# VH-VL binders against o27280, part 162

Target 1, 266 residues: o27280
Amino acid sequence: MDSMNVPEVLEIKRIVEESESVKTFIFSWDFRREVRPGQFVMVWDFRDEKPMSVSLIDPVRSEIGISIRRVGEFTDRVHGLSEGDLLGIRGPYGRGFELMGRDILLVGGGIGMAPLAALADEATARGMRVDALVAARTADELLFLDRLEAAGVNISTCTDDGSCGFKGFAHERLLTLEENHDMAAVCGPEPMMFQVMRILDERDVPAQLSLERYMKCAVGICGQCCLDDTGFRVCAEGPVFWSQELSRVREFGRYRRDPAGRRVPW

## First folded at step 6 (VH-VL)

Design G50 (framework fv_marstacimab)
Fold by ESMFold2-Fast, scan of step 6:
Structure G50 (fold): chain C 266 residues (1-266), chain A 118 residues (1-118), chain B 112 residues (1-112)
Amino acid sequence: as target 1 above (266 residues)
Amino acid sequence: EVQLLESGGGLVQPGGSLRLSCAASGFTFSSYGMSWVRQAPGKGLEWVSYISSSGGYTYYADSVKGRFTISRDNSKNTLYLQMNSLRAEDTAVYYCAKGDWSYPFDYWGQGTMVTVSS
Amino acid sequence: QSVLTQPPSVSGAPGQRVTISCTGSSSNIGADYDVHWYQQLPGTAPKLLIYGNSNRPSGVPDRFSGSKSGTSASLAITGLQAEDEADYYCQSYDRSLRGSWVFGGGTKLTVL
């Protein structure tokens, strides 16, 4: 437990460009400290520390990968790094995804495909049939398609603008897909996840959802990570929750809290 | 070595309640789903309930749904089965078993006897 | 009544081969879910004998083997020994029961 909370300074072994705005940073990892798909680490550039989902878990090669989208000052600095440079890594944190049954549906939006890519690798390695619905605003923002294809995943895409695959939102595409899944895992914008969850609940498909938007607090010390009704703290008890748990949270997908604790619609 | 040790069984009257416990050791308890499986005297195995590794998903056999509640405390490496509104047909040896959903139960406890009579 | 059907008993002589069948349906074994087998010696807890249709856990003798075809599975025991006398249960997963583990009714093996 103490070893999980102490940052290790690790050398960037390889950098993979996933898209114009996303890179995966690969590090050697000692798997005596286990990592599961759906968990996150704190990435420290020796100035700021930010939570990032683990997107590659490879105990055979003793490597982990962390996928980072370029959206601000911290991520801009990290994107400027090269192979051989150093970053501090602390963790992993949170509960990861659980696999059940023979087949799984993955529904990912944007960078939400990062933890789902790691899950896809584990599911295929276990002999599960994996179907992935990959959603983004435009074709250029679809992530991990080549990696998923290489893993043997059956891929469906949708884009808001129709530039690749189905034209429309993830939940609209889901309504046209076969319903034969033992479980689902969902990660992306909360409004997308809410709509997807409702369809899966109607189909009696147990689903896990990753609520990554709250991960600004180290180890749940910040009240902003707390969900209404149940009192869950995402970085302490999440980020992965079952649909059984989220069906009791009235704010999920409908409103969020501002810094003063007031309800703000999506 | 992996060990599962059940406790909490005993004699109870119809309509009564019991809470079973299963102490786990020798593996990362928080990483695996757990089940309760029962066996009535001289009868076969019957799966009773499942709980996911996080405790966030639970599932029950129709015969116990609404009466039994499965739970876990990962900080104590302990699995629980709260049994309410007990019936004579609930009389059985109750085993805790390690195994994720649809995967085999690779480790079993020794079992604890629950007798519902009087 | 069980979802998976096993013969209630089988018997064999020492050194003989015996086969225990497990018959399911299109919602379980026929839906390509794996079959697992458990051995229960008198007065003891069940032990995993075969998993994933045909794999043996460490410590299980190669005299035990599993197979699956269509809606059925079989456990074969060769070179029968007195210590093999036990109850044997098959197990699979059934999608029509909203995804539940299902056990066969059990087969009592008597070694003559």
Scores: ipSAE 0.377, ipTM 0.682, lowest interface PAE 2.3, mean pLDDT 86

Design G51 (framework fv_marstacimab)
Fold by ESMFold2-Fast, scan of step 6:
Structure G51 (fold): chain C 266 residues (1-266), chain A 119 residues (1-119), chain B 112 residues (1-112)
Amino acid sequence: as target 1 above (266 residues)
Amino acid sequence: EVQLLESGGGLVQPGGSLRLSCAASGFTFSSYGMSWVRQAPGKGLEWVSYISSSGGYTYYADSVKGRFTISRDNSKNTLYLQMNSLRAEDTAVYYCARSDFSEPYFDYWGQGTMVTVSS
Amino acid sequence: QSVLTQPPSVSGAPGQRVTISCTGSSSNIGADYDVHWYQQLPGTAPKLLIYGNSNRPSGVPDRFSGSKSGTSASLAITGLQAEDEADYYCQSYDRSLRGSWVFGGGTKLTVL
């Protein structure tokens, strides 16, 4: 039997408080089951199961980390757990990021920095130059700045309210950065990712974007993850897509679908 | 042993189409980007097209853009090059080659397959 | 023209040293991308000879060495042998071509 489809009950080895609303849960991991940045796992609290991106991949210490923002009943329960408590982990699933070239731009919004932090670690380990644009509503919501700095990443910040770095949105900050990169990776709110993608496309920078809502497609489930322009084919494996793939998707950045298939604007 | 075996070359008239295949063995095909590189008789090497390990990113030399399509089937360890609207200038030996973007060199090459575009 | 410039030919006698230059620009070699070298014996596919400016794959003799400075690279062959007669190509990566590989025009090495 494929062990990826059976939840493994793992002990929480360490918890890192990233902010008032975000914690990283660290588990021992057997790397015979390979994990790559951009992949996700299903986290089971013995009542509900939710997809969570992997935010730390450390084969030297034999650890993975999963960063979780407190936004509802499931995440509130998980945030109440302590070191030594147990969670079920199933996976990994999905298509991870691909690295190309000598330099990479990371553009992350809020919790979207979680999968990008894991990618930053891999990119720096491979000798790439890494520039990160970290965006949030306020300074208190900027994530992983210390970890990125420790990895040697060149960091730019922006906040909607101007409490740290550039005052404005990620795409507005990106327009003030004229240097192009060999590739980019983007994760955050879909409207932010759409605007960033447009700028990168204009600059001929190939980009990968991670779309949280398509995580279930990677485990063979369609429904609301089916794309308008691909009505005659199954959705590609997510959650990571190249900008070349997303530029053909009419709904990206414009609307989503509820479980009944109705359009819901962003 | 890493092995790349091209097939599908032959004689075709201008405006015609041809599909090349490259069968890969001896490594985890889905972990590597792949390229097609060509060499016209008596001329140098020219990179033609690249495909990322997932198949999600493709890039083409300006000389073939809009006419050639690179694709892969990771379940079959096979790389493809669909060539449409062929021109006499496309006459060349076509090599399948393994690439790594973090180190952008071609570490293994196939034996090549000859494509001749002539009446 | 090729994006990377090589002399079209070089020649040497057995036992001599020859060097083959590869000249690029600020968007490739000058942007700190590595230079790689390939040997193509008559009638065969190219074979990787040097990667990452100066590294040799298993089975490549130490008579072959590579170096890089500024926007240029060089392949040096010492103790030249008859079997070294081949075409030699440099290759790098060019950021201005959206993640493209670029080759030199090739250098034909003639050995007596």
Scores: ipSAE 0.329, ipTM 0.715, lowest interface PAE 3.9, mean pLDDT 86

Design G52 (framework fv_marstacimab)
Fold by ESMFold2-Fast, scan of step 6:
Structure G52 (fold): chain C 266 residues (1-266), chain A 118 residues (1-118), chain B 112 residues (1-112)
Amino acid sequence: as target 1 above (266 residues)
Amino acid sequence: EVQLLESGGGLVQPGGSLRLSCAASGFTFSSYGMSWVRQAPGKGLEWVSYISSSGGYTYYADSVKGRFTISRDNSKNTLYLQMNSLRAEDTAVYYCAKDEYFDYMDVWGQGTMVTVSS
Amino acid sequence: QSVLTQPPSVSGAPGQRVTISCTGSSSNIGADYDVHWYQQLPGTAPKLLIYGNSNRPSGVPDRFSGSKSGTSASLAITGLQAEDEADYYCQSYDRSLRGSWVFGGGTKLTVL
């Protein structure tokens, strides 16, 4: 708890290849510093520092995991590391998910399943019933299916190309699923999350959504994390928001902002 | 010792406003959802409002939607209920309660009486 | 009107068994939501008596037990004592009312 804002140099204990483009890096963790699903850490490769969501929280083994998709220079370098190599980790930061009720729906798209996998573990450990809708463009991009199944999660899949499960988008699949949920948690591309949120709102299901697009600030003082209508900062108040909070934000699901603050359509 | 202590009740005219407070001690207040439950004289319990541990989600009984606002200050370990446009039927003892997993109330305050004149 | 139905009153003599019913519907108890019970002694705040259908908090005597079947739940009190004279409320969650916690109308237990 003392070193929350100072990078702790940790050894990569294990690397799990989740797909051709996603790896989970596992570290020993001292759980005197609590970590909740939905929180993020700053990952430092001794050159650049980037925010990454925590995808595994295992107090029994004293481990955390961080799942990283290869999308640019930083992530390419981190993907080149091996077990035994060192990374700087600081945090956790941000608001995590809040668990409510007996039955939870998880809706994840692509790498958005990473924080939801950690949430699924916590929910099942508390004796909650978990239904997960796992969405991706293709079957090879579906993540964490084996982990979710091992945890006793009821899994539905959908792929844009129909290569696994329902052929179509997450919100189309959601319309065919049961409506008996006390809450939902959603993480994935913002247009997907917007469509899912609308359906959950019509069903009167309270939802939490994780916004990853503005996680470039170290400690939440970056202006780019400020949302349009409410003025709150994603890094300071997020990344997890209730649908009640997001329903007041006009830009959610409609446009994003470039580094100059200009509106750019999805 | 886990304790909840309500205050702010009193006599108010129809159309008036009151703000109730609930001071929490003996547990990590910021980790739990909270509810307000009321009981009219000689009547049963009625759930009024819920707030999540972060304050990001709030929920209201239909009878109070648009008139009551639940809020919390985790830095002060305090829950609030702002009651506007009060009606005679809002006359009740108001209890704050600690919520376990959006399911049941394991700790209750002693209650504070709100009387709205006829 | 309450969504969960309880008898307004029940009575018993010391040492006897009484049962208090809580009847719901397919949108609450029948949707597999748990039932919880609260005891309210005269002039006091409610206190948790049973949670999760059948679990007792620390300090609640094993004379109190809960059960649930279909759309209904039941609170059983064995070996009645004078101090059990109180109002008893069941509580669950109802998905059809935009989701909300619902209480039964309450049952006044008189120990004769």
Scores: ipSAE 0.291, ipTM 0.704, lowest interface PAE 4.1, mean pLDDT 86

Design G53 (framework fv_marstacimab)
Fold by ESMFold2-Fast, scan of step 6:
Structure G53 (fold): chain C 266 residues (1-266), chain A 118 residues (1-118), chain B 112 residues (1-112)
Amino acid sequence: as target 1 above (266 residues)
Amino acid sequence: EVQLLESGGGLVQPGGSLRLSCAASGFTFSSYGMSWVRQAPGKGLEWVSAISSSGGYTYYADSVKGRFTISRDNSKNTLYLQMNSLRAEDTAVYYCARGDYSYPFDYWGQGTMVTVSS
Amino acid sequence: QSVLTQPPSVSGAPGQRVTISCTGSSSNIGAHYDVHWYQQLPGTAPKLLIYGNSNRPSGVPDRFSGSKSGTSASLAITGLQAEDEADYYCQSYDRSLRGSWVFGGGTKLTVL
């Protein structure tokens, strides 16, 4: 295919406001360069470049979407853009999600629901039964519920404050769900993913988890994205990992890295 | 045009080892799960092992678990089956097939014969 | 043992209809897993004949059809021809054997 390392300057075709802090930016895309759920692109605002997961993949309309939460200087600048403005995009990069079996569980926390929304579209198009557990701090921060419903997904919600669905955390809600699944895909805060993975492991459900926070190094050349013990580099070998791979990593769910690269407990 | 070409079969003594290879062409190999299916002479099909598209997850039939290892090299478009502690009952034609977990095997290789005999 | 049961042989005359059954259980076909069918001509590798219970790959004649009911599936061949002589295998997934496909024992079709 054409080189993925050269940024293409694309016009923002449409912007969807998902919440007070999340927007989806939609671009025309040439699908001769295939994109799969769980992969990321590098978004360049002509000052800085950051990795962003693809949240919409629509070959029929020839569009991709990138959902961005406002959390810092780069994302604040991008949120200030309008339809018709330009961004540089290169990629896709990374290992995407793999679909297997007939019944799949999606567990998303906050913005982590974005790559899972793209996965839900692919899974339902393949005729799979999809159950989604969507978690957030409050009801206003639950993302993609209308899109998931339109795709035929069976939705469960939980919020920390009880404003929608189960009152509590994703793993606490999962403990009340007894259904077997052939696989699961999980994306959200690392402590949430660790707890969810433990429950799925006890149920012998193979799970894939996305560790997107480490995708700061262009194309995975630097060692800062390396996970302890296994030597995995999230930006090169991830961001999606199977639970079998992560069960061998001492760092996952126990430690995080501060800006200086030191291990800090959760 | 999708092609799968197996190699590495042969005659081996009980307790011995063989490594099978399957060279894939005509499709984006890294996008598909892959399987090994075997057929003993004059008998039916038996699924042996499957590997996810990235190589991150592997599955084995109980009859080969602990003895066989499936792997892949997506940079070389090649699927492997490392067979250790071979037994007479492992004698079969081994097919490489495109497909994994509950999905159809839409393309098959020509097969490679493995004979385990003293 | 095979967890999907097929008759070991069936036969028919040219132009007739034959049906090959595939009998499973609540852990496979009865658990709503799809059934796929493969044709193996003498001396050749198997090829996909029917997928997802009833779908035909490009190049498979419409005289081949698949169906599924309860814990069982069937392959029907109408307008039987000499070149249909082959072994036929059903395949599904068994939930009790996590991560495992299961094949039927195979059915040898003879055209008389």
Scores: ipSAE 0.009, ipTM 0.537, lowest interface PAE 9.0, mean pLDDT 84

Design G54 (framework fv_marstacimab)
Fold by ESMFold2-Fast, scan of step 6:
Structure G54 (fold): chain C 266 residues (1-266), chain A 119 residues (1-119), chain B 112 residues (1-112)
Amino acid sequence: as target 1 above (266 residues)
Amino acid sequence: EVQLLESGGGLVQPGGSLRLSCAASGFTFSSYGMSWVRQAPGKGLEWVSAISSSGGYTYYADSVKGRFTISRDNSKNTLYLQMNSLRAEDTAVYYCAREDWYDYGMDVWGQGTMVTVSS
Amino acid sequence: QSVLTQPPSVSGAPGQRVTISCTGSSSNIGAHYDVHWYQQLPGTAPKLLIYGNSNRPSGVPDRFSGSKSGTSASLAITGLQAEDEADYYCQSYDRSLRGSWVFGGGTKLTVL
């Protein structure tokens, strides 16, 4: 093993409440271990270990941030922690996003904005023009708008219920945008990502998409993160994939697998 | 029918510049990505640069990045390669080729134009 | 340096089968990017022979076929003809090289 496979017990330096259901936990980080937008870490609460995307990368302050949505026992326990409490962190793992060209479109749904917020910081620091389409079910679930605005990102919003911005889904909003981009990065529910990918492919825009499903194993081969047609392992090959790869996967956008390997519809 | 025709090649001294053109006919030029591919005498094919159908997306091989610029004028059905700071190692036949970004490879090639960089 | 590795030469007699390999890595063929094959006759521009791993353009005989497995691809030529004597190149996309298209080093086919 190398040092990236051994958990470090780190103190929670700061907690940012992003919404009623999402918090960002900030830790001091030694950047001799490089971290890139799109990578994830394994978070250990001394009972269970779960993969979480890195949502803040700040070498100037020597900090990383991990954004966690409250959805079950593990995340409930972690949300109950306070500044000064300890968590175990392993990683980073996975392939990060690659930046190309002079402008980029970010399309994020819900907590999928977490890795895209880190990417937005890097893209703006490189002098790229950044447009972000931020989607959620309701206005209260739109994430990182203040942070994106502070970074100089051009923001469009949409909500399923129409409570903020365009009323409808991300792909419906994208169809009304006639801007051309050199590349795109997409993260959110798979059905949303599938529809967005189709539109970007038709527009000749190369896209990277982040799949965060069933990443139980931090390193190497894990059946729960396997894609049906290609044998991809999200934790080993991803979580970031080019749209050209995903266009060949019959499973993408249609179903997922439970721990027993059975198909579960989206 | 479908044709690509390169021009602008020739003899140039090291450190000099050349601009290559590729004139397209017989198809909707604005619907296709385009590439430049070169081949040094007696050597294999080397991809140099690519541009998307709209011109919004460009890629360069590391060997030419910062020296070469790919561009296109869809109103004139023409692809360009501006080559600056030329080196002896840039001596090659330069082909333009039509490509589909994802799945179809380079299905139409020009005849090539020879660029010789020598003193 | 070639990112995709091909044997420099292969030979066969008329009517035989030859296979040309193209070996990549996890950043290109192993990442499931399609492999395309080109034929270059002496003194001519390359011609697309196989696209998308196994598809033939109109006019390409079915004795040419492509396949892909893991990090490698192969071009098979059956019923070898004297006219097949040429250089053959594989091509794929490599995400680790800023999204560059990459060619194999080429294989010279000699018909004995």
Scores: ipSAE 0.000, ipTM 0.397, lowest interface PAE 16.7, mean pLDDT 82

Design G55 (framework fv_marstacimab)
Fold by ESMFold2-Fast, scan of step 6:
Structure G55 (fold): chain C 266 residues (1-266), chain A 119 residues (1-119), chain B 112 residues (1-112)
Amino acid sequence: as target 1 above (266 residues)
Amino acid sequence: EVQLLESGGGLVQPGGSLRLSCAASGFTFSSYGMSWVRQAPGKGLEWVSAISSSGGYTYYADSVKGRFTISRDNSKNTLYLQMNSLRAEDTAVYYCARSDWSEPYFDYWGQGTMVTVSS
Amino acid sequence: QSVLTQPPSVSGAPGQRVTISCTGSSSNIGAHYDVHWYQQLPGTAPKLLIYGNSNRPSGVPDRFSGSKSGTSASLAITGLQAEDEADYYCQSYDRSLRGSWVFGGGTKLTVL
């Protein structure tokens, strides 16, 4: 129990530049603490602590990777670190993805490809056929394409501006794809995930969706990550939810809550 | 040593309800999907329902959809089947079975529990 | 009707070869889902006999083998023995039925 709830100070062994705004930080990991795709860790820079999805799980090399996008003061400080520097890590936390069937569709937007890259590795290791729809605003923001290709994943891309692949949004690209899948996993901006889920529901494809805003539910911070279709708050384990669970949630894809609990449109 | 033990079967009148249980041991229950498969006397196997390893996703055969509810309690290593609005054609031996995570086959089966729906 | 079709019965003499067919469609076996086989001795629960088209679990004799082609699969039993007398079921997964597990109707093997 101590290992999960107390930050361990770990050395950054390697940093991979994924894009101008995203880096993957790689650490040695003792796999007596299991890590599953879809789980997250709390990253501590000795001032602030933030949840980050695990993007690489490599028990053969005894390494994990954590991909971090530069979006504010905390992430700016972490991006300024070098190999050999130290970070505190505790976890893993949260419900991981569940795999079933013979084939899986991954639909990722921006940094949402990070947990899906780890899932792609697991799915291919289990002999599943993996198709990935990778979406971003521009070509420069598409993540993990080389890693997915190396893993044997069949890749489709789309960008809002048309700079790579299909010009348009993930759900618009999904409508042009012919094949059904036994399951799907989706991670990205909530409006994108909502539209994708609706299409998958119409096709009778069970989907799991990872919601960053619900990561705190997995560590027992209920007030920040409750779901409610009746006006009362109900805490649910996150960040990964099945589409059957999310269909009950009125907020999903329509609005979010600010720190005071007020509705804010997406 | 994987073991699945069903219980809760019995005689019930049409329109009645029963809850079946399956106690699992010898493996990490929370890592596997689970199913119920039934067999009417002298007839073949029919898949009834399945549940994901977390319990977050459930599947039902059309013949039982809306009447049966599959659930699990991973803290107790137990699978359940709540059967409502029972019909004579639901009379069968009900088997608990473990599904493979990456392939949808049934690698271990319980001994079954008899459900008889009759007036 | 069963989604996967098996002959209701087959028979053979000791030492002979018998083959049990399992015929599906484009939404199951034809959609590249594997076929699995189960043996059910009278009065007992089914046991996994073949998984993933052709693999044997520990303890299953090499006299039992499976194969798949197109929308069909088959179970072959060589060196037929009296204790092989049982019901045999094929099973696959059907995408068009909301991802349902589907069984064949079963084949009763009689050892003459």
Scores: ipSAE 0.318, ipTM 0.711, lowest interface PAE 4.2, mean pLDDT 86

Design G56 (framework fv_marstacimab)
Fold by ESMFold2-Fast, scan of step 6:
Structure G56 (fold): chain C 266 residues (1-266), chain A 118 residues (1-118), chain B 112 residues (1-112)
Amino acid sequence: as target 1 above (266 residues)
Amino acid sequence: EVQLLESGGGLVQPGGSLRLSCAASGFTFSSYGMSWVRQAPGKGLEWVSAISSSGGYTYYADSVKGRFTISRDNSKNTLYLQMNSLRAEDTAVYYCAKGEWDYPFDYWGQGTMVTVSS
Amino acid sequence: QSVLTQPPSVSGAPGQRVTISCTGSSSNIGAHYDVHWYQQLPGTAPKLLIYGNSNRPSGVPDRFSGSKSGTSASLAITGLQAEDEADYYCQSYDRSLRGSWVFGGGTKLTVL
């Protein structure tokens, strides 16, 4: 059991304000417990527990970072915390991204750029060429642009309102990009990911997609994280899936499940 | 010491099936992609199929797509190739190789002979 | 047919230098993918000889060297020895073939 993740109370070492709605919380981490881009941790504020993707993996400083967008009561409470305050962290959980080939396209929507920022760091460290399509509703919600630029990533931006870069949705911007890649990694709202996946499939670009859905339970216990048709559990089989795996999932891009396990449209 | 050991080859009639296995040892099998490469008697090397480290992504040469299925069991350190609808042109020594995506095949098995007789 | 073109045979005397070419296209070697080389002794499995265009694995003598330019690569063998008699294959990745590895047709080296 010494090598397995156990719930721990960790001190918030540093907080980085990424935008008005997003903060990155940085913790000291013992890298005898490996962490890979695309994996998640359970964050516990001593009242509720929620899954959050790891957005920074820094073995040199012995730190991990978790980026959290303010969207409800739990995240509002966590955003009210300060450096020196405590959070419960357990994990990491799930299957991380697999890197292959010489170049990679990252397509991130909103907070979906968080796990992709960690992946960009790993890909550049491996000598891969990295292109990122960063999408958001408005310019103020584009995340990690400075971090990606510093890492040598080639960046394209896209905003729904046209306040920065291409005016339109991520998949519309992707259609105007004529560059081919050995692989892609995609994270963001499920309808965006579905449209992006279809384009990448038509271009014969293998893609991995991260499903950042709400979860009630830890790894392997909870039926609410299952996908239709295949029975994949996001916490056990995912959150990262290859497009080959998702192409057979009827639910993907059309429905999500509420806390009762009922289908609700996107 | 890295070792790859193929098995499951043999003589089969056209239209028949065979399942090849490759037992791996001496490295963290679950961390590496794997490939199958074949060589017809007196001919050159031909890449057949590859599988990602998790098993979640598979890809195939056009000559075998739809007939062959690559898979792996990381708990048993074993790679598989299910070969269906075999043709005389599939006659070859089949090698298990460590590697995928523009990475060199740094280790190869001894090979297993598959003969499809007409 | 092979996507990468190699001469079917080359020959040399002991102590001489031979070069084996590997000619590709804009979708593989020309797309900046690395070239790897394998040596296959009679009756044995192939063995990695050169990786990443010019790197030697542990145990491969300095007599073997690789280079790459444009859409082509070459393997140079200096100070030929009888034990070098084998088949040599180049390998690269081809973007246009859905992420497939491609091998050259192979070159039989005869040491005279």
Scores: ipSAE 0.487, ipTM 0.764, lowest interface PAE 2.7, mean pLDDT 86

